VH-VL binders against Rho GTPase-activating protein SYDE2 (SYDE2). Designs and how they scored, part 4

Target 1, 120 residues: Rho GTPase-activating protein SYDE2 (SYDE2), of Homo sapiens (Human) (q5vt97r660to779)
Amino acid sequence: IDAFRHYSFSDQPKCSQYISGLMSVHFYGAEDLKPPRIDSKDVFCAIQVDSVNKARTALLTCRTTFLDMDHTFNIEIENAQHLKLVVFSWEPTPRKNRVCCHGTVVLPTLFRVTKTHQLA

## First folded at step 14 (VH-VL; from q5 with heavy chain Q106R)

Design aa2
Fold by ESMFold2, fold request of step 20:
Structure aa2 (fold): chain C 120 residues (1-120), chain A 124 residues (1-124), chain B 108 residues (1-108)
Amino acid sequence: as target 1 above (120 residues)
Amino acid sequence: EVQLVESGGGLVQPGGSLRLSCAASGYSISSDYYWSWIRQAPGKGLEWLAYIDWSGETRYSTSLKSRLTISRDNSKNTLYLQLNSLRAEDTAVYYCARSEYFYETRGPYYFDYWGQGTLVTVSS
Amino acid sequence: DIQLTQSPSSLSASVGDRVTITCRASQSVSSYYLAWYQQKPGKAPKLLIYDASDRATGIPSRFSGSGSGTDFTLTISSLQPEDFATYYCQQYGSWPYTFGQGTKVEIK
């Protein structure tokens, strides 16, 4: 699903803002990754919402400090404020994978001011 | 090489305040780790106090939360710990420590690099 | 909170001895979410073992870890003079993450 919720901050009380809805996030790549320890490494990209893992890609091979990809995440978010996109290296240990690079987006800034935002 | 150097310890009176620094070198504190403060009373065990991660998210020991503030200055590559309302039981060596940020965790797991420690003594 | 109790609190052993230190948790810890540290007098702790049984980089093979649930052990298979230290366990299976009280190993 290619959907996300549009909200206006101007009608908010002084409390923090939270966003709910379904959204599609298109991820085209990353740069300034940590170089591979050998000729190449497997990586995956994950989305964390308020520091909770929500979605991830399959493993991708990365040979440089750049990752070039075209992937769409379809996620549902509920009472969320922050979105992190993190590229992890795959490790042989069970489910302990290290960060290669990251970015953070404050969810209200993804929306144009077109309608009111309500705190549930 | 990653190095962590604590400073700001010394003798303080009960009820006073303390700001400790942890200067990091060889790696950026904003890049991809958890950074923690851990203390050890003389002759005693280890007690975790607080962390700040690469994104600026913080967490505190519940028993000390009201008296602690962890912060950082990315331009100086330095962590800070503010401890207020000092008591005799706050006498300890204070360490800063690093933990990897794993996909699988929701906080620092184990600490792979430690600073040298700085001694804080709370007495009259 | 998970409390960790180490046994013994101290011990004396000779060079070449096999030393076993236990760490008992007040409730079950994930079978691999336990670490061991070595601390020599006047120095910071050093990571020895993570995930119950994996040696940290540069740690000699005489150090090994095992266990699951509530009972974990650190074993030094042939004690060396440089192994004089205090050893701590730490769990990271349940927040808040906690440390054991320590076991002092003296070489005699």
Scores: ipSAE 0.154, ipTM 0.654, lowest interface PAE 3.9, mean pLDDT 76
Fold by OpenDDE, fold request of step 20:
Order: structure tokens, then sequence, then C-alpha cells
Structure aa2 (fold): chain C 120 residues (1-120), chain A 124 residues (1-124), chain B 108 residues (1-108)
């Protein structure tokens, strides 16, 4: 993770632009996970674009607050602004998948000049 | 315990603007929830106005979109609502409310925590 | 938009009574995505039921929700003094999420 460029979403300026195209996303890991409930250690990582689920990993076992991953997805985006990477875990009540951790990237700003990025 | 405290309400003239604040405690507004503003005219029902999620994505009521702005200050853990070009019909108690973010969610579902609301009265 | 119509708009009841409130949607609400709230004068709404039939944390067992599609019901099996309030249904199956007009439960 230290080899990646630190990306601070909170420091990003307001974006009024949108982008479209095909994007490849590769997951290397997720940190600062809220641990799932003891009865289930299964989690999955989802790719969301402007709150629309685009893809997700298979179930992964969460053993620590850090989740190692090696997954690549090709995502079509249309008139989009935000890429959300979210780790979810199943909760029997209310029978939904809750957030374990997340990250957000402002797409138009990111791809304004360079087409390839490694972000942490 | 999660607590939400609205402020900024009061008497405003028609054509004016309101700017409301919702101070959250016990949970970070940039964590993993939707944060909404919901209003209730005196003696009337509830009307959802806008939400902002942990990523800063916003959505507005269609009828009020042109006049509404929802925002947040993470450093202050505070949610804001601005409503311009006020009309008498905008008189209401304005609530901020929290909704959990789920994989299945396409916006806030049900609202599990509410502030006590702040009254805005639009009158000449 | 989905309109929610509650019935009745108001009712009078006594402590110990069984109270039933209906919420009818103008179109089907998907995935049982219907919530019920209780609101007392000068207070914010309080979540009672979510997903049509699941009680929120700390909600007494006398409150129950049922229904699907376009017809949903909130039942208070034995009305308590603290239950006199206005009750609202809310659908979150389709945008925009909407509320019923409310049902005021008054003391007889």
Amino acid sequence: as target 1 above (120 residues)
Amino acid sequence: EVQLVESGGGLVQPGGSLRLSCAASGYSISSDYYWSWIRQAPGKGLEWLAYIDWSGETRYSTSLKSRLTISRDNSKNTLYLQLNSLRAEDTAVYYCARSEYFYETRGPYYFDYWGQGTLVTVSS
Amino acid sequence: DIQLTQSPSSLSASVGDRVTITCRASQSVSSYYLAWYQQKPGKAPKLLIYDASDRATGIPSRFSGSGSGTDFTLTISSLQPEDFATYYCQQYGSWPYTFGQGTKVEIK
C-alpha cells in the first residue's frame, strides 16, 4: 500500500464534470475494515459507480482488519463522477449487506491527464 | 449513542433563503450512512428533501432540486441544507435523519435516527 | 410516484385496545420495503417497523407489521398510554421514497 499514491477524497475539489468509457479496476487490498459479526467472516468487495453496483468479488474470508485482494474488473461507465469501492458483509438482521469499509475516487479529476493510476 | 441536532431555523421572509445545520455526534457523517433532510409542514405529513451519502453523492427532491443544496463539513461533523427562494409553503419543521448504507440500497431506506428538528417559518 | 394512503386518518381507542392501521400504496411496493414510524407532538418520528414486518431495536412486541404489494398493516395488539401518537408509513421500494399522510391515534 505504501507504494501507491495516497489519494485523499476529502481534499478533492467539487467536480461538475462527468466521464464515460471502459475502466479497468484492480483491487490489491482493503484496510480498516469493521469486522463482520462473529457468526460470519465472509465479505465481498463491490464496485459502485454513482451508487450503482457494477461488479463485486466472490465471498472472501475476513480474518483481520486488512483484506488482501487480487481482483480485476472491467467496468463500463457512462456519464459518471464517483467510483466507490466498498467492502460489505452480510447481516442477518436486517438481512442486508452492511459496509465494512469504503473508498471513493472522483473519476473526472483523476483521468483528466493520466489514464493510469495506483491509489491508496 | 448517535445524536443529531438541527439548528438555523427561524422566521424568514418570502424570497429569502434558509441555511440549516445538523450537528452529528456519536458517529461520523463521512463513515457509511446516508444523511437526509426531511421536512414536515405544521399539522401535515413528512416530505423527503435531499440526501448526501458518505461519498458526498447527493440527491434531491425533484420539485425542490433547483432551490436545494445539501452539503457537509466533515471536520465539524455537520450536515447543511440551503433552501433558496423561500415560499410560505416552505414553512415546516426540518429534520435531519440517518439511514444505513447497504449493498442493496439505492439511496436511504428507512430512517433510524432523527434530530428533533428546527422550525422554519416563512412569512412576510 | 408511489402515493401511500393510510386508513383511517384518525381513530379513537382505549388502553388495552387492539389497533390496526392500514397503508395502501398506489402501486406495488417491491421487496417489502415499507417502514412505520411513531411521532408524538413536538417530537421527531421514531422508527417502529422496517421491511414491512421487522421491529426496530427497542420496539415493544405489541407493535407488529404485515403486508405486501400494495397493502400494509401496523397493529398494536394492546394499546398502551404511551402509544397515543401519529403513525406514518413510508415506502422505500421506488424513488422518490414517500410517506403516508399519517394516522392519529387518540384517546377515547
Scores: ipSAE 0.782, ipTM 0.917, lowest interface PAE 0.5, mean pLDDT 93
Fold by ESMFold2, fold request of step 20:
Structure aa2 (fold): chain C 120 residues (1-120), chain A 124 residues (1-124), chain B 108 residues (1-108)
Amino acid sequence: as target 1 above (120 residues)
Amino acid sequence: EVQLVESGGGLVQPGGSLRLSCAASGYSISSDYYWSWIRQAPGKGLEWLAYIDWSGETRYSTSLKSRLTISRDNSKNTLYLQLNSLRAEDTAVYYCARSEYFYETRGPYYFDYWGQGTLVTVSS
Amino acid sequence: DIQLTQSPSSLSASVGDRVTITCRASQSVSSYYLAWYQQKPGKAPKLLIYDASDRATGIPSRFSGSGSGTDFTLTISSLQPEDFATYYCQQYGSWPYTFGQGTKVEIK
């Protein structure tokens, strides 16, 4: 998450209020996915910020329990705490798209890790 | 198969508090679902109370939110409901229940798995 | 809030009968965001129907659901001895999500 270098952690007690701006998220893949239903072999990845859908990919064909991709999301966030990356199944008749796998990044922690990486 | 087992019910005086537990097995509570608490007063219908999702986000019934806290311990695969300032009307069987996490929703739709429930009795 | 009212509150029927239970909403519910549950005494509810008409996994074909808007129906085409229970509807079209008061189906 290199494009987010202009964010910093504050020494103030309200550090989550400082997490705003434009974020570029580079997603390279996922492992240990649930198999999609037999009637749907397509998946998509979505970014949720504090459980609000912010962006999604086009459909990707998945035939295994892993997903290999190279995708960049550009999202604007405001006073955000959590970034969720969720892989959903797609069905041709959209009743409900189910989770295949997920990950969560706590944004304040990511800024701390990124700062250490930059200064090492 | 998913199993949900509630515990921690019992007899409590008005104004008291209890902590209910829901031990899950067969699936991780942090994996990809909503987990809810729902209650049923004796001889009455069902009332949704709160949820926590796989990421830790919560929502509460507006009428009860000041008296409830939902939480979890992922290492024990267990959900909790803290009940405070108990009243006679809180006497009920308390269930934990699971809902799928769909892209299209911001909350549990319907509940596909239920625990067997734990009885809480509040009497003066 | 959407209030759900089930009719009848109770009914008596014989094995083999066709049973119809209705659920009426105080406001329009999204056309398919309604579920039905079966609850036997001393047991937790079990999901029968979701999205108004789709059977949950393992539910016998004698159970069917229909309806939209404010009026929804659960039908049991030929009652079996195991179907004597209380049935609840639930809407998830508008927050907060609510349940009906229940319909008890008992032996004649």
Scores: ipSAE 0.230, ipTM 0.668, lowest interface PAE 3.3, mean pLDDT 77
Fold by OpenDDE, fold request of step 20:
Structure aa2 (fold): chain C 120 residues (1-120), chain A 124 residues (1-124), chain B 108 residues (1-108)
Amino acid sequence: as target 1 above (120 residues)
Amino acid sequence: EVQLVESGGGLVQPGGSLRLSCAASGYSISSDYYWSWIRQAPGKGLEWLAYIDWSGETRYSTSLKSRLTISRDNSKNTLYLQLNSLRAEDTAVYYCARSEYFYETRGPYYFDYWGQGTLVTVSS
Amino acid sequence: DIQLTQSPSSLSASVGDRVTITCRASQSVSSYYLAWYQQKPGKAPKLLIYDASDRATGIPSRFSGSGSGTDFTLTISSLQPEDFATYYCQQYGSWPYTFGQGTKVEIK
């Protein structure tokens, strides 16, 4: 992960722009996972664009606070601003998938100059 | 324990502006939740106004979008609501409320925590 | 938009009574996404029921929710002194999410 550029969402400037196109997202892992509240260790990672679910992984086993991943997704985006990467786990109450960890990327700012990035 | 405390209410003249604050404690507003403003006119029902999620995505009621701005300050763990061009019908108790973020959700579904509210009275 | 109409708008009841409040939607509410709140004077609403029939944490068993489609019901099996309040339904099956006009439960 040392080869990746540290990305802080809170440090990003305000963005009023939008972008469209085809984006390829590759996941290497997720850190600082809140473990599932039940005995189940199953989680999945979802790709959301402005609160729209675009793709998700199959169930993955959460063994530690770090989730190893090697997943690639091609996502078509239209007039979008935020890429949200969220790890979820099933909760029997309220029978929904709850957040384990998350990250956000401001797309227009990121792709304003360069087309490829490695972010942590 | 999660606590929400609204402030900034008071008497305001028509045409004026008001900035409301919602100080959160016991939980970070930049975590995995939606944060909304909801108002209630005296003796009336509840009206959702706007929300902001943990990523900073915002959404507004259609009728009030041009006059509302929802924002947050993570360093202060505080939610804000800006109201412009105030009218008499904007008189209400304004609540901030929390909604959990689920994979299945597309906004703040139900609200599990509320502040005590702050009264805004718009009058000449 | 989905309009929620509660009935009755107000009712008088005594401690121990069975109270039933109805919430009717102008169109079908998806996935049983209907919540109920209790509000006392000068206080914020309190979540009672979510997903039509699931009780929120700490809510007494005398509160129950049921229904689907356009018709939902909140039932208090045996009204307690602390239950006199105004109750609201809220749908989150279709954007924008909306509230009912409220039902005030008063002491007879």
Scores: ipSAE 0.780, ipTM 0.915, lowest interface PAE 0.5, mean pLDDT 93
Fold by ESMFold2, fold request of step 20:
Structure aa2 (fold): chain C 120 residues (1-120), chain A 124 residues (1-124), chain B 108 residues (1-108)
Amino acid sequence: as target 1 above (120 residues)
Amino acid sequence: EVQLVESGGGLVQPGGSLRLSCAASGYSISSDYYWSWIRQAPGKGLEWLAYIDWSGETRYSTSLKSRLTISRDNSKNTLYLQLNSLRAEDTAVYYCARSEYFYETRGPYYFDYWGQGTLVTVSS
Amino acid sequence: DIQLTQSPSSLSASVGDRVTITCRASQSVSSYYLAWYQQKPGKAPKLLIYDASDRATGIPSRFSGSGSGTDFTLTISSLQPEDFATYYCQQYGSWPYTFGQGTKVEIK
């Protein structure tokens, strides 16, 4: 059995925190999307940090109510606390792109749980 | 069919607090949209107060921020507004309203659906 | 903060009249980020026009909006009995979002 070395922080304060750095976010897919509108079969996925758009995908084909993707976003964040992943429908005119689904992550909690250090 | 129903209005005393509810039906408040409170004093125009969006992020009118809290309970599909240190000028009809959440958003644009309102009267 | 001033504050008109209501902003509003609402007594506001000129779903074609920058207009080309109400403009081009003071349209 392969062993993984894990590093965890001790107890942290309950106070809110802001973080900065370069982050890679892997988005594997989404389920329970709202159906695309009649004139659009396309969606895109966006990353918002503290409600500011940071990155988006190219247009993706949405088949029914799920999106199967394996996409990596590389973003630089400054003094950030919340990360949202949002799937929008694409409407070419007048470009009113509506939410299909979403998720939100509190960044300090994510870093406390997912951080890994190598020794030496 | 989306329906917004405000409640919790009535007569309150100056210096007191007010907690209003907006029960949503036909759509989940955590799935989409901006959800706002807007008020209208008798014979006066409209004043935007605050929003909470589907993710739980909030924003407040600068003039009222120190006295105002917007919140929600997703399990009851209900928005709340708390206003403290009530004054006579807080007498108004309070509406909850919905706005689309667009990728292009800088906040709630226009309000495409409104509740019927609940009257709050602040009198000594 | 962008202040919106509507003109006139009130008007009287007859069924069939053409009515024009103006909304002037204290600073330039990003083009197309202005809405118009109709409100009847005891009722919530109803969205008429968004993005300066686009009619909301189900709004009759006699309602039209135009303008950009600091000057916007709502036009009702032929008043109907159900159009007697108060009309408000609202900008969403710059935070904080603000409403005009209203224009009351009454039966002459």
Scores: ipSAE 0.235, ipTM 0.681, lowest interface PAE 3.4, mean pLDDT 77

Design aa2
Fold by OpenDDE, fold request of step 20:
Structure aa2 (fold): chain C 120 residues (1-120), chain A 124 residues (1-124), chain B 108 residues (1-108)
Amino acid sequence: as target 1 above (120 residues)
Amino acid sequence: EVQLVESGGGLVQPGGSLRLSCAASGYSISSDYYWSWIRQAPGKGLEWLAYIDWSGETRYSTSLKSRLTISRDNSKNTLYLQLNSLRAEDTAVYYCARSEYFYETRGPYYFDYWGQGTLVTVSS
Amino acid sequence: DIQLTQSPSSLSASVGDRVTITCRASQSVSSYYLAWYQQKPGKAPKLLIYDASDRATGIPSRFSGSGSGTDFTLTISSLQPEDFATYYCQQYGSWPYTFGQGTKVEIK
């Protein structure tokens, strides 16, 4: 992960563009996780495009603030702007999966020049 | 504990604009959740206007989209609402509210935290 | 859009009464995604119930929610003095999310 380019969503300019196509996303890990509740250490990582869930990992065990991952997803996007990578954990009340950590990527800006990126 | 405090309300002339602020404390608005503006005309029901999620993604009421802008300042942990071309019908108490961001959601669900609202009166 | 119609629009009741408020949706609400709020004059709405039947944190047991599909109900088993207020239902099963017109519970 240290070899990846640091990407800050807040530093990205506002973009009104949208992109479509087939995108491959490979997860190597997630850091700075808000720990799940003590009774469950299970988490999963989801790929969201804008407000739509596109894919997710199986349940993973969260042992530390860093989650080791090795998952690849191929997702089709249509008129998309934001890629959200979100780690979730189960909340017994209200029986939903809450955010542990997240990252956001502005897709049109990212793929304006190059088609492959390694981001942290 | 999360607290939301709206400000910026007052008397505005028709055709004018309002700019409201919602100062959030106890939690960073860029860390999680949906943050919405909801208004209530005097003696009337509730109307959702817009939301911005933790990532900055926004969505607007279809009928008001052309006049609304929801934004935020992360450094101030403050949510904003701009509404242009004001009409008498825009007279209302404007609330900011929080909704949890769950995997299962496609937008804000129910609203668990509300500000006390700020009154905007549109009148000549 | 899903329209929510509450019945009645207003009612008068006494302390200790059982109060029932209905929220009818113009079409089926998915996944029991229906919430109820309480609002007192000059105050913001307060979440009472979510997911049709789950009480929000700190909500007394006298409040209960039930229903599915198009018909939902809020019940106050024994009305207390602090319960005189306006109650709203809200669906979040289909975008755009919408509110009922409200039911005012007044003292008899």
Scores: ipSAE 0.736, ipTM 0.908, lowest interface PAE 0.5, mean pLDDT 93

